# VHH binders against Bifunctional chorismate mutase/prephenate dehydratase (pheA), part 35

Target 1, 371 residues: Bifunctional chorismate mutase/prephenate dehydratase (pheA), of Buchnera aphidicola subsp. Baizongia pistaciae (q89ae5)
Amino acid sequence: MTLKNALLAFRNAINILDKNLINLLAKRKQLSLNIAHTKVKNNYPVRDIEREQMLLKNLTILGEKHFLNKKYIESLFSIILEDSVLTQKKWIKKYNLNKYKLEKISFLGSFGSYSHLAAQKYAKKHSKILTDKIYKNFSDVITSVEQQQSTYAILPIENQSSGLIIEVYKLLQKTPLFIIGNIYIHANHCLLAKKYTPILKIQKIYSHIQPFKQCSKFISLFPNWKLSNTTSTSEAIQHVAKENDNTIAALGNESYGELNKLEVIAKNISNKRNNITQFIILAQKKTYITNKKTHLKTIILISKKNENCEKIIRNILHKNKITLLKLKYYVTSKVLLEKIFFIEIENIYCIKHILKQFTIEIKCIKILGCF
Below, E stands for the ipSAE of ESMFold2; O stands for the ipSAE of OpenDDE; V2 stands for 0.75 times the mean of E and O plus 0.25 times the DockQ between their complexes.

## First folded at step 16 (VHH; framework vhh_7d4b_2)

Design N5 (from M5 with S101N; at its last fold request DockQ between E and O 0.40; V2 from the best seeds 0.62)
Fold by OpenDDE, fold request of step 17:
Structure N5 (fold): chain B 371 residues (1-371), chain A 121 residues (1-121)
Amino acid sequence: as target 1 above (371 residues)
Amino acid sequence: QVQLVESGGGVVQPGRSLRLSCAASGFTFSDYSMGWYRQAPGKQRELVASIRSEGSYTDYAYSVKGRFTISRDNSKNTMYLQMNSLKPEDTAVYYCARGYNWGDEYWFDVWGQGTQVTVSS
């Protein structure tokens, strides 16, 4: 191995570790937010100096055991702790100012569903603590936000395999809510079990009915497995985690497994590969469309009967040198040749002008959001 | 009141065809995906077929693929299941369901009372 190759290998290894460190820090931050939430509810102070000192002391000792410089460890964790404190303070301040009713996020599904995962991902991304509200239909999900019962709604709008979710678009046409974000979720299930559980020792698997179906090919490889339905993926995972049984496993996502201290014993066990669903986040807050590059994209819904609508859209974008990120449509009426277009465009300095042009030329345009 | 009413069930011989209907009322039919489930004696309820609101996307259980066809008429608020080449294994109570489907996700919230389909020689 040439010196160059060796160096490259080591550098790559370091890069992997750095990524891991970032992930760990992110997890820690999330925990700090949870702590903040707990503290504010119980009227505990954010900063506990004695605790911090003890923690630093312990960490320095641990560092020494690993031949790390005491000052280095102290400095590093001091920064981390300070960041944690700041994060908590910021969150609590915000909480107090807004008499923030526990922000709720509404979605269709169950705990551990992909919608739930999307909600969690959104919360994490924005450093929010959200309470989950589960509904059985999309209308109720949207209504919950409209009626200010929930702050956010998460809805799927597109799946790579099945296309646009028209039922949601119909609702989007009617709702006064705005899209304030989007999340992509890759639908990949894994088999989760207690640490060091051999797959061949598994006798029973727990899951919501959907993952069972979604992983049917994989499950078919193990005809002796007993299948047990749970009310949610989360319940299945929790059940496995609570039981002192190394012969049981659950179907779910890796993230939930990790949260429940289960190990992934098989991955990528879904029937469909590359099954990605796009979710949107709805809220009441009107996003001001500005020519400022504060937002990345604008989402537009166009309802038009004319077959030339797509051409018009493309022409407008082309003339203005606007990047089309996504253009999808579905037919609402075959008889009337009515189509609804879902358009994502990159925000540019003249976005307002472009939107005005759309309004003038197409007339039936709804701006769903800018974020 | 939201209602789903199944019809068209009965007793048929193997190889024969049967057409089930589901009449929907109390909601905007075209705003929902629809599906057929079945439950055989001693077995769990299973998805047979699903159809999206506009009818452009259909999905079938592997066991019925090529034999069954799901369709809908939104103008009549009715969903259908054409069952061809029926087998004894198709014997079950068939349920109409309302909900949503995307990818491999099925979320149904309303069910009919079911209609019995018996395939026997």
Scores: ipSAE 0.838, ipTM 0.947, lowest interface PAE 0.6, mean pLDDT 88
Fold by ESMFold2, look of step 16:
Parts: sequence; C-alpha cells; structure tokens
Structure N5 (fold): chain B 371 residues (1-371), chain A 121 residues (1-121)
Amino acid sequence: as target 1 above (371 residues)
Amino acid sequence: QVQLVESGGGVVQPGRSLRLSCAASGFTFSDYSMGWYRQAPGKQRELVASIRSEGSYTDYAYSVKGRFTISRDNSKNTMYLQMNSLKPEDTAVYYCARGYNWGDEYWFDVWGQGTQVTVSS
C-alpha cells in the first residue's frame, strides 16, 4: 500500500524528468540549427571529428563524476552528435536550395543552347543552383537584371569563327550593369544518332544548312550521305530522336543531343578547330571592396576617332606600368574613322589616374567590369 | 510597333537579278543582326543570309554563296539582298528577320510578311 504509493511517486518523478530531458534535447537541436547558420556564413565544414571526440571525452568525465557509466554516456552522446550533424546538413541543404530559387540567371536561347550551357557552367563554377530565365532578345535579358527580376545575365561577346558580337557590346555601352565574370564554351558540331548506331549504317543527315557548310570536310568522307535541311539544329536533333531509325543522324550541339537521348557518334567535326564562344556575366553593380586577391582584371570601354588610338592606349598603360591583358575593337564609322575599343587590364588601385589621362586623349571611357 | 516590311520581289528569268529590301521600324535597327530566310512550296523555312550590326560579319547558305550579297544601311534602317544569277530553285517567299546570330547560333524573334520571288521562263 504504502510501498505501492512510493513506487507510483517515483514513477511520476521519472516522468517529469523525462519531459525535462526531451525539452533539453529540443533546445540542443535548436542550437545545432543556429550553428548551421553560422557555418554557412563562415564556410566552415559540418563535421569536426576532433571536436566531437573532445566533447565525448569531456562528457564521459563529467558523467563518471556523477556515477554514470562511460560506455553509456559515449553511446548516448554519439547518437545525439550524429543527429546534430544530420540536422545541420539538412538545414544547410534546404537553405542553399531556397537561396538558389531566389537567384535567377537570364539568357537568350533555349534549353540546351550554348547560352544555357554557359549558365550551367557558371553556376557550377560558383557552387550555385540558379533558376534559368530565357528571353527572346538581349535587351530583355539585360532589363531583367536591371529591374531585379533576375540576379545574373549571361551574354556572348565573341565567337572565334564570327568575331565580336557587336550587338552585345552596344548594349554594354548603355547598361549600368557590371561584368562580374566570364565563361568559355567550345561551340562545335557533333554527329548525333540513336544509341548503338554504327557510323557506316548512316545514310541521311539532318541539320541546318550552316552546320553542313561548317562540317563539309568531315561530310566529304562519306559521299553517299544524303543531306536534308531543317530550320534549326534543334529540329534536326528532335527529328532523329523521334524516329526509330538507325540510318539517320543529325549535326548539332552535343548538349542538346544528350538532352534528347541521342549518342555522339563523332565529335569535333567542324572544319575550323577551337570554335570557342566567350560569355560574360552581368549583375547589378554591388558595393565591393577592391582587393588584389579578389579581383584580377578590369574591363574598360574606350571610344576614339583616331587610327593611332591603340598606340595611345598602349603608351598610357606603359607609362603607368599597367599590363594590357586584351584589346579588341570594332569600327562604327569608316568615314569618320570611329572605333570603339574594349580593353582588359590588370586590376590596379590607381585606375582613376589613368582614366583621367584617357579622358584627356580620348572622347569617352566607361568601366564595364572588375573581377 | 516593331515592323519589318519586305519589297522588291517579282518574276524574273533565270540568270537575271533582283534586289530585295527590308524596311525596319519601331526599334533601334543598329542594335540587331538581320537575316533573310526563304520558304519554297512544301519545304521548311531556311536561312539565306545573315548580317550583324555594322556589317561586322556576314554569312550565306551554301546554295547562294557567291550569287547573293546581303548588306545593310543603318542610317536608313534598311537591309538588302542582292540576288544575282537567279535559278529556278531560288523560287520562294523571302522573309526579313530581326534578331541575333553568332557562330552557328541564330535567334530571330521578329519576321516580315514575306515577298514572293519567282524564277521562271
């Protein structure tokens, strides 16, 4: 009776203690989330084996002081520590996904286009997950970032076979956006066909007429091939992917072919090697601290009406001991001898001084980017 | 309103010449690449020629290279296609297009209504 009541009292006391233990574990879990937030801000790893071992050692010493078995405490806190690591990993993963869903990258193209590939390469290079936004013209791409509908824009500026993309450079003259990086994509044609298609079984090739021209040396190796024109390489790839026919192939982009589950039968079949397209990344100009370790180069636009503009640019840079990394231009008027120059120089602390010298000798100057 | 209007089509004998014009309005002409496409009866629309701003790069379909010349006059907002040594296979509706091109990428978003070119005896 009195024994029965004593047992019930002890059991009730244990229940109260168990509720307190659960509350403390919940509080500890919340602190693990706060730690995950701090680790994201400071780029620290989730798991620190040395700290975990030291913590277990200290807890077993404390537990033995209170007459708790060492093995019991090690087991208990090993479970708690593993849950802490898992909780932090899940939170960081969710945080990164939510952050990347807010960040968007805009470009002209389509899924599988070279601009899309460049956007993916940029995202991977910077460990980002970006949402693609596709537009029908470069002006809308740039406007989407100017209006903060997207964080980044990616635009081509040069292709080795067709030169400077003047239309983009004209937009760079007008936009307040800042160049924050660049990506290079090897723009080359592939022969694409259904899985297990032998090249000698192929009888008919689909593509746009321009890839047929650009791969003419390769095509000449197979004089029996019939060439069928399509309105685009993407149409050609889709047609070959749709048909259950191992005698047809397409010329087109490797990435778009892989998206449509075609295999690459031959690579790098264009007449001209290393057909590389350079893309730039645009973003809102952000407050930044210029640092020699952080910024490698500065890109400047210069307008000049004189045939000797290149010499003047080189002279000013040489006198100031500034390395010219790249110089490109296009002609705006042959009658007026007008050119627009785009130069890339090493990042320097005294850029304002050389801009003053350029302004004295040259009509207009604009800083396009620093990265 | 963005518009492209083709003109200069007609019926000509094989071996003769035609000059097509494309008048552009409603946008800054010099900010875009331009192109000529054609569509023969029963066939898909195909690129004939393209030209980037300032004439910095031109490209031609293999079937017209050496016979056709694309040009543009940014001060008149007009693109041209000089078609020499015309063949019956050049018979098609010719379309003016606005957009961008580089390498093997062609992205055109605005099209004209087309002008008929017929090459026959």
Scores: ipSAE 0.606, ipTM 0.872, lowest interface PAE 1.7, mean pLDDT 82
ESMFold2 (binder alone), look of step 16: mean pLDDT 84; pTM 0.855
OpenDDE, look of step 16: ipSAE 0.745; ipTM 0.923
ESMFold2, fold request of step 17: ipSAE 0.491, 0.440, 0.541; ipTM 0.813, 0.801, 0.833
ESMFold2 (binder alone), fold request of step 17: mean pLDDT 84, 84, 84; pTM 0.853, 0.853, 0.857
OpenDDE, fold request of step 17: ipSAE 0.813, 0.742; ipTM 0.940, 0.921

Design N6 (from M5 with S30D; at its last look DockQ between E and O 0.46; V2 from the best seeds 0.61)
Fold by ESMFold2, look of step 16:
Structure N6 (fold): chain B 371 residues (1-371), chain A 121 residues (1-121)
Amino acid sequence: as target 1 above (371 residues)
Amino acid sequence: QVQLVESGGGVVQPGRSLRLSCAASGFTFDDYSMGWYRQAPGKQRELVASIRSEGSYTDYAYSVKGRFTISRDNSKNTMYLQMNSLKPEDTAVYYCARGYSWGDEYWFDVWGQGTQVTVSS
């Protein structure tokens, strides 16, 4: 009677000990993961046979002090050590794979272009390391994020000198992607030539028509220069870089000049220094995260046939005490008086009531972002 | 299949006019900027004129300003270049191009085969 109770008590005590053994093995496994991190940091190999043999020797000595068979301890800790090595190898392999899988940002342009600079500025502003993906058209840039091949897209929407980039606005009407930020880039032009080229030796300048237009005051200081048009500023830079000629130069972007091993002969040579391009950042809505609770910027696209559209929009905003940060539009039909409005507003708390007012009076509205 | 086909080239006397056309197919014409480029023998290809979607912005090379007019008809997927007061220096192969432009950025990725314009006495 009492013998059965004693056996149950011993079995319960063993169960408690087994639970503790499992907990200790789990803690040991966690320390093995911390060791893997240290080994990666210091470039140590995962398996150290000498260390493992010494550890086994010490553990068998300790086990014998506690009346445990030498072969038993060797077998037990050999299994534990092998599990530790496998755990560390698996963790390091996973860590190395993640090291190669960086988030990507897509844009149209080239390395060194203003779109590339905008991508770099966004990455720095948000403390991100991003892999650049370059495409030949805006549709592919947007599609890359829609298909989750890239996390972010960056696209220009307005340039101070040439106005709205209508092609992007048209794509914004179609895409489900969300605007999560803005980046502003100031255009600067540089005179670029082969290293050790004195400015007085230069006879011919290559560039696109826009840099020639935008740098006309600087160019006028050198009336003997012959100006040669190219398809793009990048083509001009590549041409000067290829030629073994120390009398030619290009007008273009400093970053692309440096990539092609050209020297900056003169900087900041544009007639005006305020030629700003606004870029937007697109992502899938699930990617967007903000810690702002109030004063969010909401970006809205509105299509309207009525020529009083701007007045209606402004009236709704005024009636609801909403701050209008930006209002831009382009005309899609002069006959039908159709306009597409791009509106940036600042809102507090919930904007659903205000959007309902827009929908009732205007009927064609799309929220492009809130950040 | 994306395609640009130029037409309207020919031989003309100085001071006369020509009208170039560029028919586009295989893509959504309205989503792109368009441009006319030319390449004279022994010279680099250069922009003549560009026009953005809906005609929202046009730009011209200084050498053709006031003489050439770029336009587009999005309903016909066609871009045009009206070339007035032609000079022998305008002799070149003229190319239609598709892409994007803004500020001092020009990114054209699709080109036509070109059409010859010859201005000779």
Scores: ipSAE 0.543, ipTM 0.830, lowest interface PAE 2.0, mean pLDDT 82
Fold by OpenDDE, look of step 16:
Structure N6 (fold): chain B 371 residues (1-371), chain A 121 residues (1-121)
Amino acid sequence: as target 1 above (371 residues)
Amino acid sequence: QVQLVESGGGVVQPGRSLRLSCAASGFTFDDYSMGWYRQAPGKQRELVASIRSEGSYTDYAYSVKGRFTISRDNSKNTMYLQMNSLKPEDTAVYYCARGYSWGDEYWFDVWGQGTQVTVSS
């Protein structure tokens, strides 16, 4: 290996490490935000000097074990800690400004449900602290926002395996609420058990029927496992968590497993990797249609007895050089040949004009949101 | 008032067939997914079959797949469960349920009173 090649290899290796460092710092920052949330909820101060000092001391010791200079490590982590503090302060300040408006988010399901996860993801993404409101039906979820009981509603609209959730679309036709965002949740099943449970010691697994089917290939590797059906994956996880048995496991979501202090024994055990559910966020806030190319536009187009509606839509978009991001439809009446189209288009400078054209040619359109 | 009423249960010999019906009232039937659950003595309630609001998508428990067929007639506000090749292990109280389903999630909020199905020689 020529000296030049060796240097290149080392440089590449360093670049990889630097990238990893950045990723780790990003993760740490995220955790700092989580800490901020927790501190605010519990009225803890942002800065804990004693903790910081102890942390630095421990890190310095660790650095020495790796032959790193004490002052170097101290300096580096002092900067990191300061950044963490600043991040927390900034977040808390923002929070306090919004504190007067306790925001609630409504969804269908239970703690640990996909909707719950979507709500959490949304909250994190927007650095919001939201209170969860759980309902038993989609109508109540939407009504809660309409009646200003909640600020946001999370609703699933599509799943890759089960398709469009038509029940939600029907509600969207009627509600005055607007879509203000999307959240995608990957439903990856994992095997969850008590901490330090070897996979070979498992004798019985709990799950809803669907995950059993979806993980059939993985399960087939363990023919001696007893399968036990539960009403939900959440229930399965809770059951395993409550039992003092190290020979049982549950199929479910990693996040919910963690919440229940279960350990992931196996990941990505689904037969198919792409179980994605798309959620929408509804709010009362009217999204102003702007001619700025910064957002996507979601539109429901209702066509009564018009077989050419899709063609009309596509023609209008084509003529105006608008990118169609998504077009979905469902038949509302086979007899009447009525279809409802869910369309996502790229926001362009002439979006208002395009919408006007749709209104003229299709007559019945509803703008669901721009985000 | 929202109500689900099951019918069609009974006592049959193994290998025979039964057809359960669920009559829905008090709500817009085609706005909801429907499902059948069953509960055997000493066991937990389990999903048997589910059907989406439009009727195009159905799902079955592994134990009943190929033997049971779930269907619905929205014009009659009725859901059905055709049960063929019945086995003793199918003995349970069968419940009709209203709710929502997508992917691996099943959320039902209204239940019927149940109908007894007994499979015995």
Scores: ipSAE 0.767, ipTM 0.932, lowest interface PAE 0.7, mean pLDDT 87
ESMFold2 (binder alone), look of step 16: mean pLDDT 85; pTM 0.862

## First folded at step 17 (VHH; framework vhh_7d4b_2)

Design K1 (from R5 with R52S W102S W107S; at its last look DockQ between E and O 0.47; V2 from the best seeds 0.00; counts 0 for: pae E 9.4 > 2)
Fold by ESMFold2, look of step 17:
Structure K1 (fold): chain B 371 residues (1-371), chain A 121 residues (1-121)
Amino acid sequence: as target 1 above (371 residues)
Amino acid sequence: QVQLVESGGGVVQPGRSLRLSCAASGFTFSDYSMGWYRQAPGKQRELVASISSEGDYTDYAYSVKGRFTISRDNSKNTMYLQMNSLKPEDTAVYYCARGYSSGDEYSFDVWGQGTQVTVSS
């Protein structure tokens, strides 16, 4: 009745206060995690006994001003402080485990290849420390990121000497991963030898078949040179670096030569100065969303059977005053007149409208990334 | 299962010709670059020739240029190596491989078991 209503009201008020207490404890726990962040950066220990004792003393004094028993406050906040220490220790342990498990970048190629150089360039550009993971095929490279064994994949999509890397384009059609960036590697073949090696003393050159072809004009100036094929330019450089022989040299990239303590005997020796390989970086959608890069372009894959698909693409872009940055395609079937288009366009505010137009007129599009 | 099977090897006199074949199965052959490697006893495996997925780009080791011709027939899922003017130095196990080119080297992910070529007299 009237007395029962008063008791019910007090119990309801206590329930509300208990909810508020739980909320405050949760907020305090979150601040403890923020403190763990600060302690890691400043090399402070997790447990600060003097701080804890001072805090308990102050809280006890405050509690007594509010008619709360000293022993009660000490017991309560001792439990809260111990939970805070354990929470911080757990977070720091997890943080250190993640730190020692450096993020990985996956690629296909050999150690010291342009794929390896592209991975290093990406890491430097983004101020990252990445662990290199080399795989034997493109599918495994992509799968490593899909399964979260690596954070990034880097793959070539075009080389000026070899054209489009069709194998990669076909995998891009099927993967849920996003393109988050580009790296361009300029061929920089150099003649590399032990320090103080005179060029006229060189008798034998080691390299992969491609650099021999790409530097053939320079090599023809020395018809007495014997050419020895290796499985990679990296192998050639390592071989020359290990031998105590000033009659041998390697063709390869300058950076890997320097890493192996070789000297550049000649540079700019390629027949074609502008041999460029374009690499793309793939990542999971969640990594893509948290990337802080400005979005300057949108990459679109279009699959179409019609022979006039290129005209349709250009017309849509022209009508909307959209800059076409790159258009490449490959033929999947000449009999069925099937093509797959890879296009880059300038990122603009009306991109959603343009995608609707592509979908209506072409019906087979996939957004690969915006970066 | 991805598989490459070489054939056409044998014993031949110097100056004669052989044609090697590589039959591919378990993948879309026309999607890949292909190559021929060889390995003589006690020597490193070396790239002999490579061919792009459409056949429009070929590359050859210096030692075989002008004598060997790589080709492919995407309708038959087969790659070939025509070896003319054979020398005793060409004696090796020849392997076909599937892969790609990245400018200064080739990366191959699938290999055949090899076929023996012996040039002797």
Scores: ipSAE 0.011, ipTM 0.489, lowest interface PAE 9.4, mean pLDDT 80
Fold by OpenDDE, look of step 17:
Structure K1 (fold): chain B 371 residues (1-371), chain A 121 residues (1-121)
Amino acid sequence: as target 1 above (371 residues)
Amino acid sequence: QVQLVESGGGVVQPGRSLRLSCAASGFTFSDYSMGWYRQAPGKQRELVASISSEGDYTDYAYSVKGRFTISRDNSKNTMYLQMNSLKPEDTAVYYCARGYSSGDEYSFDVWGQGTQVTVSS
């Protein structure tokens, strides 16, 4: 190997390391933002000098163990810490400027629930810091927004396995709120346990009844497992996390497991792989989509007055070259065979025109939103 | 006001049967899934059984499967839990709950005050 080649190899290696350093710094920055979020929520100061000093001290010690100069490590991480602080301050400032009102998002369920996950996903997607408000029923969730206690409400409307959530649709018919967004959550169950728990040592698993059923094939592989039902997957996870027992596990979502310091012992254990729940975001103000976003969705509720309503709807949409994204219905009266259709379509601009094409046989109940 | 009221609890010997009732008021009963929970002393509340709004779907905890039967009469706004072959382990406060189906889980938002079931020799 010519000296030149050796040198090149080393240089390449350094370049790889430098890239890794950049990646690590990027990850760290992201974490600092998360910390900022947490601090703001809890009214903690951005700068904790004592903590910073301790951190620097520890890092210098670590550096010494690797034969790195103390001053060098101190200087380097001081820069990193300052950047973190600045990042946090900038974010907070931006937040505070928007702080007139900490925006709240209301949902039904507990921490770690699918609603919670949906709320988090929505917040992240829109780079918003939202305060979670948990309610006991869907009505209160909606009411909280109507009364301006919360800015947003997140509600499930459909699950691929269980179908439409009719209660929510009933509320949607009455509320003056608008749908301003949509979130899809995959209901992927995992087996969660304390770190380093061998699957074969598990004796008892905790879960809601539904995940047990949904993971029945997987569970059948372990006939000696005792099954214990909880009120929620969140509760199951919390229980396992609190117990000093390495022989127990929970079925639940990976995210909440992680939050509770549980390890994923098994993934993709559901009988069906694509269980998706659709959530909607409600707000008081209609989002005026000023930007020609190429993929706007409109959601409409339509009442059936004709047996051929679905066909009529589909034909109308087809004639107008409107893409139907979703068409679902629920029966409102078994006696009258009355159905309410939930329709999701692409194209905001022609909705009024389309609605005019509906005859007496089809009545538009409500445009729920465009987003 | 939304309200659930349990009844039918009591003290029974092992192997005997009890029938719990839950009377619902203040909401359209037929629109909601319902369920029974129980909580034994020192233990967490656990789901015992659930039933869909139309009664066409039922779920049971494994511990009670084959022994307990959940049912409902929407015309009477009442849910029932027939408990057969009772065991000491079934001793708990039993709660009626109103629920909704959210994807893979039934969640419950309204609870009754509970009824005590004691199985003891």
Scores: ipSAE 0.111, ipTM 0.574, lowest interface PAE 2.1, mean pLDDT 85
ESMFold2 (binder alone), look of step 17: mean pLDDT 86; pTM 0.868

